# VH-VL binders against q9h9l3: the designs that were tried, part 36

Target 1, 176 residues: q9h9l3
Amino acid sequence: PRKMVAIDCEMVGTGPKGHVSSLARCSIVNYNGDVLYDEYILPPCHIVDYRTRWSGIRKQHMVNATPFKIARGQILKILTGKIVVGHAIHNDFKALQYFHPKSLTRDTSHIPPLNRKADCPENATMSLKHLTKKLLNRDIQVGKSGHSSVEDAQATMELYKLVEVEWEEHLARNPP

## First folded at step 18 (VH-VL)

Design z66
Fold by OpenDDE, look of step 18:
Structure z66 (fold): chain C 176 residues (1-176), chain A 124 residues (1-124), chain B 107 residues (1-107)
Amino acid sequence: as target 1 above (176 residues)
Amino acid sequence: QVQLVESGGGVVQPGRSLRLDCKASGFTFSDYEMHWVRQAPGKGLEWVAVIRYDGTSEYYADSVKGRFTISRDNSKNTLFLQMNSLRAEDTAVYYCAKEGYWQSSTFLRYFDYWGQGTLVTVSS
Amino acid sequence: EIVLTQSPATLSLSPGERATLSCRASQSVDDYLAWYQQKPGQAPRLLIYDASNRATGIPARFSGSGSGTDFTLTISSLEPEDFAVYYCQQYDYWPITFGQGTKVEIK
C-alpha cells in the first residue's frame, strides 16, 4: 500500500482588499500523526489581512517565515507519490498552487460513510470541528485565537482512519 | 466586479416544472460553493439548496428535497435550479448566492454576493 | 434546526439616533453569524460576517458583536439610507437559517 499523509494549510489575505488567499502555514503529518512538516510561510505579496480568527497567523509569525517558493518545493517533495488526506483539501492545494492527482487525494469533507457514521447528512459538507467532536469526542479549533494546522491535520487523519477500509474499497470499485 | 444574474422565473400552475439559471462573473466560479435562497412575498429569507464547487455534492432544505435539483456548469459559469412538482408555497423571489472566502477545514457560508433575484409564482 | 429570533420586530427611530438590533439563537453557533440589510425591491446586502467583521464597503457606523447565542447589530448614528429590514443568519449548522427580520423605520 502507498504511504499516506495528511495536510492542513492556513491562509492569509493578500491583494488590494485582502481577498486573495495566500499560504501562510502548512502542516503535514504521517499515518501515525507524527509531524513531518510544520512551517510558517511568507507570501510573495504584502499581507493585508492575517485572518487570525481562522488562520492563527500573527505578524510575529512572519518575521522568520519560509519564503513561499522554498516552502512549496519542500512540501511538494513530501507529497509526491503519497495518498494525501485533507479536509476541504482542494483549498490547500489551491493555496499551494499545486494539484495532486485525484486518485491519490482523500477529502474528509466529502466522504458519505464518514458523515453517516457521525449521524450527519451524507451529502452535506461538514466542518472538521463538528466531525471531530462527534466521532473522536475531541474539541478542536477552540476559542478565537485561530486554528492549529498540526492539530487539524492530525484530526483529519484520525477521521479518515475510521472509514479507510470501506472508502478505499469504494474507490477501487469507483475510481475518480 | 462580482455579478450574479438570475433568470427563468415566471408564472406556472401547481404540479408543473420550471428551471432557473444564474450567470456568474467577476470571480473564479469553480472555486466556490453556490447556494439558492428564496423569499416569499412579504416574508423572510429561506435557504433552499447548496452545491459543491465541483458539482459532486448537493444538499437541500427539507421543504424542497425530492422536488428541486441544484446543478452547475463551471465551463459556462452558470448555476441551475430545476424545480419540479411546484406548489403554491414555492412562490417566491429566488436568489443565487455566493459563499464567502474559503479557509482550510472551515466552511464560511455567509453570502457576500447575491443576484437581483427572479420571481416564481405558482398559481392555479 | 437552529432558530434565530430577532428583536424588536420593528424599530422606529429618527435620523442620527442609535439603533440596536438583537438576534438570539436557540443554541450556540459560536461566531458563525452574519447580518444583512435589505431594502424594498432589492436583494439582501451583507453587512457583518463572523459576528463582528464588517464586510467590504460597509460604513463604520455598522458594527456587530456577540458570540454563542446572543448577537447584536448596532448602527451608531442612523442615516436616511439605513431604514430597511435587517436579517441575521447562522452558518454553523445545517440547514442554514435566517432570523425573521427587524424593520428599522423612520419615526
Scores: ipSAE 0.865, ipTM 0.943, lowest interface PAE 0.6, mean pLDDT 96
Fold by ESMFold2, look of step 19:
Structure z66 (fold): chain C 176 residues (1-176), chain A 124 residues (1-124), chain B 107 residues (1-107)
Amino acid sequence: as target 1 above (176 residues)
Amino acid sequence: QVQLVESGGGVVQPGRSLRLDCKASGFTFSDYEMHWVRQAPGKGLEWVAVIRYDGTSEYYADSVKGRFTISRDNSKNTLFLQMNSLRAEDTAVYYCAKEGYWQSSTFLRYFDYWGQGTLVTVSS
Amino acid sequence: EIVLTQSPATLSLSPGERATLSCRASQSVDDYLAWYQQKPGQAPRLLIYDASNRATGIPARFSGSGSGTDFTLTISSLEPEDFAVYYCQQYDYWPITFGQGTKVEIK
């Protein structure tokens, strides 16, 4: 009944020594994996470390990037009222400076039934890459040019679908 | 200035318990997963346990499962390790360790800051 | 569990010489590899993360290279303070594992 989306973000380093993680790309897909949003985002602070090996963000991407304030508004409009799926999704929300209702939040890094399906330790925080390989037989995040938030959001949605019936029933019996 | 300060080490007999504390400062403690890593005298490093940033999930090395409990109090910036049923092979310096910066779907579990360590000796 | 094998176990060199330390993983760990230095009585100090990135405050004489299963830490010209034990660590798989160490000592 309720619409569901998956989100993934890429961060760059800002602040002293590049320690602060700031949003530089956000991708949102619907239940079927269609891209609803995919923008490079210009952080409000100077970028110290592009973190390109992981983020895929390069200086050229920032030239036409959407300013953070504008991007945040666009993104929150899409997320409002929806079940939002992510992997370590608290990091995505921190980067957005946003709080989504817990009852509408799904985190594939923190679902014990998903770990069990992958024959992984139930309480270990498994990487998106390893869960995707084990459960979907897909290689994601391939190469050294950085991750794609579109690819990662799509993989996250497919992983959630594997446990959706069980987990939604669990949450209905155990409201957050 | 990031600082991690362990305390609570000492000499105990096999089968007894001990609790280690790690006081953190100089960073937003509740943003990070925290680890314990140990080193037996004259030996290499062994990862022991990790706890989720909000304290809701823990994972342990096989060598300590069922005997050790990692926990945290984010209001006091403190990490704990409760060590029960101690054995001679648990004798080690125990380090509190902080992960590097966070990234969305990528976990970068190298340790950019370590405490000074606290020695636990388990002997008869 | 990923086994990291460091070689050599001991490297005896003089100040000013180049040190080359090897770390080999039992299967690919991609770029999820860190190097640490540890002096007697001290905690480990992060040198290199993500296989090749120098940590804050680490001198340029330290460099990391490699990916997948074969990794190298190079110290281009040893200083007296560099005589220590060096550990590699992988963080691609649970459990997190360390190599057994390479001791760099004065010849």
Scores: ipSAE 0.848, ipTM 0.934, lowest interface PAE 1.1, mean pLDDT 94

## First folded at step 19 (VH-VL)

Design x43
Fold by OpenDDE, fold request of step 20:
Parts: C-alpha cells; sequence; structure tokens
Structure x43 (fold): chain C 176 residues (1-176), chain A 122 residues (1-122), chain B 107 residues (1-107)
C-alpha cells in the first residue's frame, strides 16, 4: 500500500513547429511527498518552444540537463513495480516513451470519487490546480514562472490519498 | 519574516581560505535555490554562485570557479560558501540571497542578508 | 556573458520628479530582467522582476517596462527615500549579471 509514487513531468516543444512534446523535467515523490527524483532532462532534438509559462522550463535549465536516454533509465528504475500516481498521467508516460501497467497506474484526473469529493461531476476531467484548491485548499501553478513538477507531484499524491481506500477497493472489484 | 544572516567574514591573507555561513529563517529553506552575490567596496553587484534546493545543481561565476564551493545543510537551514585560494579581488561584501521560485534555482533574488565583509590583503 | 549597460550613470533629480532609468542588454534576455534598489550600507532590495512585475510590498510609483534588449525602470514621482543606486539584473542565462548601476541623487 505504501509502495506508491507520484510522478509529474514537464515538457517542451520540439520538432519543426514545436508541436512535439518532449520530456524536460521529471519529478517523482514517495507516499509522504519526499522527492525521490527531480531532474531536468535534455531532449534528443532541438528545443523550439520551452513553453516556460506552463512548463517552468528555461533555457538555462538545459545547460547541464540529463540526456533523455539516461534520465529515462533512471526514472524507469524508480517506477518499476510501483503503483504510479499522476494527473493526466498518459501525457507523462507518452513523453517518457514508457507504458506502465494499467493495474499499477492511478490517474487522479479519472477518479470519480475524487471529483465527487470536490463537488464536481464524477465523469468530468478536472485540472490538478482546481482539485488541489478545492480539496487541499492550496494554490499551485501560480504566477508566470510556470509549473513546479515537484509541487504538482506532491499535490497529486495528496489528492489520491484522500480517496485511496475507496478507490483501491473499487479497483480490486473492477480490475482495469 | 524571511531572514538571512551571513557570518564568517573577516580579514585574510591571499592564498588563505574562508568559509561563509548564511542562516535562513522565515521560509521553507529546503525548497528554494540559494545564491551568493558579492559587492566590492564602492563597486557594483556580482553574482557568485547558485545551489538548487537539494544541492544537486550548482553554478559559479567564472571568477570563482575552481576556488569557491557553494553548499547547504537543509537540516540546519544554512547555506555555505567555501572560499579557497583567496585573492585581493575577492574582497567584497558577500550577500546571501534567496531564490524567487520554489523548487527552482533560476530567477531573481527576492530576499537578501545584511552581508558579511571579506577582506583579502597582505 | 550577457552585459547589461545602465544609463545614465547618475541621475540628479528633485523629489516629486519623474525618474527614468535604462538598462540595455548585449543580447536578448526576453523578459528575464529584474531591478534592485540599494541604499548606502544596506543590502539590495528587489523592486521589479520579469521586466514589469512589482515585487511584494513595492510601491506603485515603481514600474518596469521593456523586453528583449531594452528595459526601463520608472519612478513616477520620486520620494526622498527613493534616492539610491539601482541595478538591473538578467536571469536569462548563466552567469547571472548585473548592470553597473544608476545613482539617483538629489539635485
Amino acid sequence: as target 1 above (176 residues)
Amino acid sequence: QVQLVESGGGVVQPGRSLRLDCKASGFTFSTYGMHWVRQAPGKGLEWVAVIRYDGRYTYYADSVKGRFTISRDNSKNTLFLQMNSLRAEDTAVYYCAKGTYRYDYTGYFDYWGQGTLVTVSS
Amino acid sequence: EIVLTQSPATLSLSPGERATLSCRASQSVDSYLAWYQQKPGQAPRLLIYDASDRATGIPARFSGSGSGTDFTLTISSLEPEDFAVYYCQQSYNWPYTFGQGTKVEIK
């Protein structure tokens, strides 16, 4: 039950028009919110759009950033065998070019009991920012500096903990 | 609320070493990048070094690379600057400065200590 | 490194007057520019960040503008406590650098 981690990734734009989302930062926290991993990552292709306002990634972060292949290996070692919690986590896995087993994945953007607790429609997709404010009374992703993947991962874990018991029971009865 | 208090400054001879400390309070120290900025007497400001919240990323000005080491002890809310092979041109007031953004070591310096004077002279 | 050049070196004005300080970067720093105020015997104080955002507790008479290579700090009406040295600083890339400063003094 405690063999659980939360992940949040920041992506930058690569490709001719910057439409390819490439991993540029990855943060992983444990059940208690302690940071297990937090690295800036250098994409294999030239960055066209840092998307700083959202990603928080700046050019200077890439000076000694960890090459993608190396970072990916490090991250996968951490995730292997864990229950991985994330928000809209399919985007993170896509950027990581990795697919975690569905049975070991928890996406806080698709947990009806969590939405219900936040007085939101159960089948709606709510933002991490909204859920965090509503349920944790905490402001994240404020200002113009962009997101903090560490804070976002921590918030994601805390949100999941609110519905962990109920949701784990649900999943046990209804395996994905 | 935010308070930064530098210590360790003094008069030293060229070639000697000195360590500066900066005690932080009033914020979650372990979640912010920290900087050293110095100011020679009657001169402008010069950025010296930065260290990320967890100490895994550090950067230095070329003028101090190989001689200065920035480090931190989050359990003690303390930032350090180990200065080796000191030179006359290192004479300055050294300021401890808080990074602006949580879990980021880039940006600006929203809070400063009072500074500690380091004088390197024969 | 990115060189920031401030002008003028000294600005002599009277209380109540408008002060306009310039900072020019040797290359584009986008909006990653801050302004600091330093009074004699004191540590610098952050005034403006991201070119135009006022730091917490900074009076409205201070404003920043510009992007790319040309930036301006404006003090709409100088107060006696505003006479000090002002520095610009870029956070676009390492190493971080400051301008040489502009001294705003009483005329």
Scores: ipSAE 0.931, ipTM 0.959, lowest interface PAE 0.5, mean pLDDT 96
Fold by ESMFold2, fold request of step 20:
Structure x43 (fold): chain C 176 residues (1-176), chain A 122 residues (1-122), chain B 107 residues (1-107)
Amino acid sequence: as target 1 above (176 residues)
Amino acid sequence: QVQLVESGGGVVQPGRSLRLDCKASGFTFSTYGMHWVRQAPGKGLEWVAVIRYDGRYTYYADSVKGRFTISRDNSKNTLFLQMNSLRAEDTAVYYCAKGTYRYDYTGYFDYWGQGTLVTVSS
Amino acid sequence: EIVLTQSPATLSLSPGERATLSCRASQSVDSYLAWYQQKPGQAPRLLIYDASDRATGIPARFSGSGSGTDFTLTISSLEPEDFAVYYCQQSYNWPYTFGQGTKVEIK
């Protein structure tokens, strides 16, 4: 069976008025939640808005950050051939300028059995924080210092494990 | 309870080396950034260096850059400071300090060790 | 590097009085400022972080305020155990720096 990893990214604002989301941190964990990759990433263009309240990224993190092109190569090497789990993962792939095969992609924001376990409408888009609190009795994204992509990736993997058998069977019968 | 215990301080001559250890317990050491902060006798606090939870990112105060090396061994819950080319100005109590945030190396120092005295004298 | 200047150098007060300690940064540090208490022969203790948030276990009589370059630590009613040296510290940018300290002593 294929290896499975979870990914989470933090983005900063670039481009006009800081409205473009550019990758500034990427964390990848294995099935057991061990950190495989966790780097700060320097966007190729000027950072207009660090978005620190949500991203947790400050200019200190950029001092020795890995240039985007190099980091992207490192990240894609890890993701290739693996089942990749994320939450609202389209945003992560967009920031990476990458599209992982849909058959190998798992998005915990769009798994009806997971919503059902949380007593949420099956087709609602639920936040990672909400699902983690409801189903794992854990608080993530606490305080005002922004999100931790490591914690978020770890939570995402644990949430997927709750529905893994059911959802993998569903996808085998209903290929995306 | 969180505990940080420094060791390795002592009296050394200028130009010599010394290594400080900080043994951690009571928290998941491998998920927090760690710092060294020093205090010369009768003086204020001076930040020395930081290392990220996984050892991949470090930063140093200009006063020690190139002479001191911060490192960690997460399997032993131990933080290190290798101090080379010591000068009289390095005389201080050296504190090990825990960073406030998991999976980061920026922030503040929520727990401190008792300190270990390093005296650099002829 | 960012210089933090604390005032006054010494604050002589009686138990029950309000203490007001100031920290001024040489450039904006936004809200990335902490306050520490240090008693003789002891390590520093974190009181306030992010300018105004109390650390775990810190009594409500300690409060912090300010942003940018000017910050204040207030002790609303001094207790005997509050007579100590207080340091501010910025985490806005490398290298991290401390103020020179304010000694709060019994009058």
Scores: ipSAE 0.835, ipTM 0.922, lowest interface PAE 0.8, mean pLDDT 94
Fold by OpenDDE, fold request of step 20:
Structure x43 (fold): chain C 176 residues (1-176), chain A 122 residues (1-122), chain B 107 residues (1-107)
Amino acid sequence: as target 1 above (176 residues)
Amino acid sequence: QVQLVESGGGVVQPGRSLRLDCKASGFTFSTYGMHWVRQAPGKGLEWVAVIRYDGRYTYYADSVKGRFTISRDNSKNTLFLQMNSLRAEDTAVYYCAKGTYRYDYTGYFDYWGQGTLVTVSS
Amino acid sequence: EIVLTQSPATLSLSPGERATLSCRASQSVDSYLAWYQQKPGQAPRLLIYDASDRATGIPARFSGSGSGTDFTLTISSLEPEDFAVYYCQQSYNWPYTFGQGTKVEIK
C-alpha cells in the first residue's frame, strides 16, 4: 500500500507590505501521527509580518531556522510518491512552490463525506478547528500563541482516517 | 497533575562534572519544550537552557555555553543537564521548568520542580 | 541580551494595600513578558504571561499591564500570602532573561 503523510505549514508575511506568504514552518506526520518532519524555515526575503497570532511563528524561531531552499528539498524528498493529506493544502503547496500530483493529494477541506459526518454542508469549506472539534472532540488552535503545525497535521490525518475508506473508493471510481 | 522532580545535585570541586536529572509526570512530556533555570543562593533567577520537545533545537545562556548540555529522553520522561568544567559561580539551585506551549520551545515556564542544589567549592 | 530592570528593589506594604511593581526592558519585548512569584524555600510560580494574561489558578487581584519596554504588575489588595519576591521575564529573544526581582515585604 502507498504510504500516506499529512502536512501543515505556517507562513509569515514577506514583500514590501508583507502580503507575500512565505513558508516559516512545516510539519509532516505519518499515518500514525508520528512526526517525520518539523522545522522552522527561513524565508529568502526579509520577514515583514510574522503573523504570530495565527502562525505561531516568532522572531526567535528564525535564529537557526533552515533556509527555505534546503528545507524545500528535504520536504519534497519526504512527499515524493506519497499520498499527501492536508487541509486547504493548496496554500501549503503554494508556499512550498511545489505541486503534488492531484491523484496523490487529499484535501480535508474538500471532502464532502467529511463535512457530512460533521453535519456541515457537503460543499462548504469548514475550518480544521471546527471539524476537529466536531468529529474528534478535540480543541486545536487554542489561545493567542498561534497554531501548531504539528497538532494541525495530526488532526488532519485523523480526520481523513474517518472517511478514508469511503473517499478512496470514490476517488478510484472518479479519478481527479 | 504536573510534577517535576530534579535530582543529581551535590557538592563538587571546580573543574568537575555533574549531571542533573528531571523526572516529569502529569503531562505529555514528549510534546513540550523544557528549560533549566538556576538561582544562586540569595540571588535572582537565571535562565540556563532550553530544549525543544524532540531535542532538535537547543539554546544556552552565554554563561554556560560550551560547558553545559541539555538533553532529554522522552521514553523515560526525563530531562538532563550535563554540567562540565564547573565553576564556583555555577553554585545554585537548579530548577527544571516546563515550557508553556505544546510543540514549541518558546514562551514561559508554567510549572517548576522544587530544584536541586549544586555546590561548586574547593 | 535584553536587560530587565525591576523597581523598586523592596516594597514595604501592609495587608490590604495596593502593590505596584515595575519592570523595564532595555529594548522592546513587545508583549512577551511574564511575572513570577517566589516565596522563601519554594520554586517560582507563574502569575502573568504575555504581559497581561493571568495564569491558571491565579487570583484576580493580580494583574499585568504594559507593552514594549515598560511593564507593571499590580496587586490590588495584598493578602498575607502575597509577600514574596516577584520576577519579570522576557521571552522575546534568546537568551531569556529575568529581572533582578522585587521583594514585597510586610511593613
Scores: ipSAE 0.930, ipTM 0.959, lowest interface PAE 0.5, mean pLDDT 96
Fold by OpenDDE, look of step 19:
Structure x43 (fold): chain C 176 residues (1-176), chain A 122 residues (1-122), chain B 107 residues (1-107)
Amino acid sequence: as target 1 above (176 residues)
Amino acid sequence: QVQLVESGGGVVQPGRSLRLDCKASGFTFSTYGMHWVRQAPGKGLEWVAVIRYDGRYTYYADSVKGRFTISRDNSKNTLFLQMNSLRAEDTAVYYCAKGTYRYDYTGYFDYWGQGTLVTVSS
Amino acid sequence: EIVLTQSPATLSLSPGERATLSCRASQSVDSYLAWYQQKPGQAPRLLIYDASDRATGIPARFSGSGSGTDFTLTISSLEPEDFAVYYCQQSYNWPYTFGQGTKVEIK
C-alpha cells in the first residue's frame, strides 16, 4: 500500500490588517505518529498578527524560521506520491500554495464514517479537537499557548486510522 | 513525577572545559524543549540556553555564545551542556529546566533540577 | 535584551499580611511573564505563568496580574513558607531574562 502521512499547518496573519493567512509552521508525521517534518516558517511578508491564541506561533519562533520558499520545497518533497491525511486540509494546501491530488488526499473533517463513530451528524464539519476528545479521549489545543501542529497531525492520523479500512473501501468504489 | 538530576559540576581552572549532564524522568523527554539556567553565588538567575525537543533549534545567551553547546540524547533522556573556555564569571549553580509546552521550546520553566555547582578559579 | 526591574528589593512583612511585588519590563512583553519562588539552597519553583495563570499545585493565595510592561505578584496572606526570593521572567523574546529578585523576609 501507498505510504501515508499526516500534515498540520499553523498560519499567521499578513497583508493588510493581517487578513492573509501565511504559513508559519508545518508538521508532518508518518503512519506511526513519528515526526518527519516540523519547522517554523518565515512568511515572505511582514507578520501583522501572529494569531498566537490559535496558531501557537510567537515572535521568537521566527528568529531562525525557514524561509517559505525553502520550506515549501522541503514539504512538497515529503508529500509527493503519498496519501496525505489532514483536517480541513484545504487550508493547509492553500497556505502551502500547493494542491495534492484529490485521490491521494484524506480530509478527516469530511469523512462521514468518522463523524458517525463520534455520534455526530455525518455531514457536519466537526473540529479536530472535538473528534479527538470523543474518539481518542485526548485533549488537544488546550490552554492559551495555541495549537501544536505536531499534536494535531498525530491526532489527525490516529483518527483516520479508526476508519481507514472502511473509508479506503468506500473510495475504491467511489473514486474522487 | 518529573525529576531532573544534574551532574558534572566541579572546580576547574580558567580556560578549561567541563560537561554537564541532566538526566530526566517522569515525562516524555523527547517532546519538550529543555533549558539551562545558572545562578552565580548570591546572585540572581540567568538564562543560558535552550534546545528544542528534537535538537533542531538552539539559542544561547550572549555571555556563553560560542563557548557553550547545548545538546541532548533523547534515547537516554539526557540533556547536556558542553562548556569550553570557562571563565571566572561562569562560576554558578547550573540548573536544567523543563520547558512548559509540549513540542514548543518557548515559554517557561515548570520543573527544575537541584542544580550542580561549577566553580572556575585559578 | 529585555530588562526586568523588580521592586522593592526587600519586602519585610509578618505572616498573614498581604505582599505586593512589582516587575517592570523595559519594553512590552505582552503577557509572557512568569513568577518564580526560590528558597535558600533550593531550585526555583514556577508560581505564575502567562502573567496570571497559576502553575500546578500553587496555592490560591498567589496571584499574578498585569500586561505589557507592568506586572504584579500578590500574596494575599503570607504563610511562613512564603518567605523567599521571588523572580519574574519574560518569555517574549530571546534571550530570556529574569528580574533581579525581590526578597520577602519576615519582619
Scores: ipSAE 0.909, ipTM 0.953, lowest interface PAE 0.5, mean pLDDT 96

Design x43
Fold by ESMFold2, fold request of step 20:
Structure x43 (fold): chain C 176 residues (1-176), chain A 122 residues (1-122), chain B 107 residues (1-107)
Amino acid sequence: as target 1 above (176 residues)
Amino acid sequence: QVQLVESGGGVVQPGRSLRLDCKASGFTFSTYGMHWVRQAPGKGLEWVAVIRYDGRYTYYADSVKGRFTISRDNSKNTLFLQMNSLRAEDTAVYYCAKGTYRYDYTGYFDYWGQGTLVTVSS
Amino acid sequence: EIVLTQSPATLSLSPGERATLSCRASQSVDSYLAWYQQKPGQAPRLLIYDASDRATGIPARFSGSGSGTDFTLTISSLEPEDFAVYYCQQSYNWPYTFGQGTKVEIK
């Protein structure tokens, strides 16, 4: 549990009117931001809406994508036993049909000290783009091609590092 | 500042093989998709193949599928094209081209090399 | 595969004139279209991507417009260095394809 990774996922629309969010890309980076995993994932059901403006996923990406069941197994092997950092990470775990131990989970959308550093309300849910711009002086999710889950995972790890010492001590005093 | 330098072109007989190299500099090679595009003498441009920044995804034009293999070595900032079973219609200048978007392999070609000529003739 | 047809095949114009180049796709490519310039013996150069966005370092005299199947490259006032062959390229679907080119030459 001492090793730390960051995860980010991109979702496409499945189900009625494309309202169900299904996993179509997953990127995992290590503490230094090196890519450990980055695969396009074919949902088990028909894709109704690629959501490309946000997801960056096009039908071209699905041509050689890894079936969901296989990709899930690969991803869970990487996550097992590690501290997993994400932004609004419950959505990522929901798409993976997986529950990571709360004691090993870090969610940059729900860390009051991080919001405080950004001069934002402590209990507000702030976007990854906003926090990254304010605290890292970086632009992510730029242009019309959609989000990069690799860049987003890297930014999420860097944001967590800004509050890592404080937040890890808080969690040690206040186990989830 | 971005520079792409192709090498390995030459004259070969039909049915033979040739490998092209493309050495990259001036950008973070390991985060961009890379392409090969060719141009027969006096003709237009033809897209040949793409490889994702990490080498895990590729796609090929039908005219070369099964005969050509795109690959990369990120530790050497080098893109490769292995061309097997060469035909007269493969005669062209071969360009390597940088993809426009980080961590994607779709899109456009914002930087190109000067090309290397491959001539397939008896 | 998606066929791109460019017109006219040749434009003969003088410096200072406006050039208008057309690219028509055999099916909709939404806005996934680029324009390239190529001079003899040289590599192509990206001018426009996503139908209308200028690439880095491209002068404002170059503009792109259109969506779906009909696209236009406009050069508002031709400079001597603009006489070249121009290609459109779609990135909507595999395989990527180019138009056959429009040659812009000095009258």
Scores: ipSAE 0.793, ipTM 0.911, lowest interface PAE 1.0, mean pLDDT 93
Fold by ESMFold2, fold request of step 20:
Structure x43 (fold): chain C 176 residues (1-176), chain A 122 residues (1-122), chain B 107 residues (1-107)
Amino acid sequence: as target 1 above (176 residues)
Amino acid sequence: QVQLVESGGGVVQPGRSLRLDCKASGFTFSTYGMHWVRQAPGKGLEWVAVIRYDGRYTYYADSVKGRFTISRDNSKNTLFLQMNSLRAEDTAVYYCAKGTYRYDYTGYFDYWGQGTLVTVSS
Amino acid sequence: EIVLTQSPATLSLSPGERATLSCRASQSVDSYLAWYQQKPGQAPRLLIYDASDRATGIPARFSGSGSGTDFTLTISSLEPEDFAVYYCQQSYNWPYTFGQGTKVEIK
């Protein structure tokens, strides 16, 4: 059986006016929610806007952060050959400058059975916070300290488990 | 209820070593950053060190850098402070403190232990 | 290193009076400031974090305000248990630092 992990990333603003999103934290958990990787990552470009209210990243986190190229190598080594679960996972892969095989990618923002369980339109894009509250009775991303990529990755895995049997069967019948 | 219990304090000569333990209960120890904060007799508070929930990130006050090592054993819900090359100015009550935020090591100290006294004297 | 200077060093007040404690930072710490209470022979207790948010179980008579370099802790009506030493602490940058303390004592 192919191993499954969940990933979540936090981004900071680089480039002109801080509009470019650059990777500043990456967390990867296994099927049981155990942390496999959780590192602060120093972008190769100057940080213009920490976006702390959402990212949870502060300049303190960057003091001993892993340079992007090194962190990317570590992360990709973990992801290779695995089913990777995320929420709006395209954004995480874009920040990693990486494309994971579609057949091994699971995106909880685009799983119709999951939306149905949450009493949401099947083709709507729902936030992780809303799905987690509705389906797991858990509050994440609470307060002004920003998001925790560990909590978010754990929530993403638990959400996927709610539809895993149905969705894996669907993908077997409808290969991407 | 959150409980932090320090132990290992005592009287020690300058240049010697001492290890402090802090046993935690009443919360999920493995998801919070932990700190040491000290207070010299009759004086104010001084932050000493922090360790992230998984032990992968630490930071130290300049006064102890290179001499003290913070560590943790999540399987035993225990925080440690290894203090080497002790000096008279390290004499203080040492408090174990819980960080406020899950899966972070920045922030404040929402729960404290009772403290353990370390006296460094000839 | 960010220096926090508390004033006054001592407040002598009676129960029922309002206490106003000041903490000034040597550089901006945004809102990354906490207040702690410490009674003799006890560990500190968190009162206020993020400049103005009350910690769990802290009575409404305690309030914090300020941002940048100037911060205030207010105790609207002193109770007998409020006579203690109060410390501010910044978490804006490494290393974390405390103010030297303000003693609130019974007149």
Scores: ipSAE 0.839, ipTM 0.924, lowest interface PAE 0.8, mean pLDDT 94

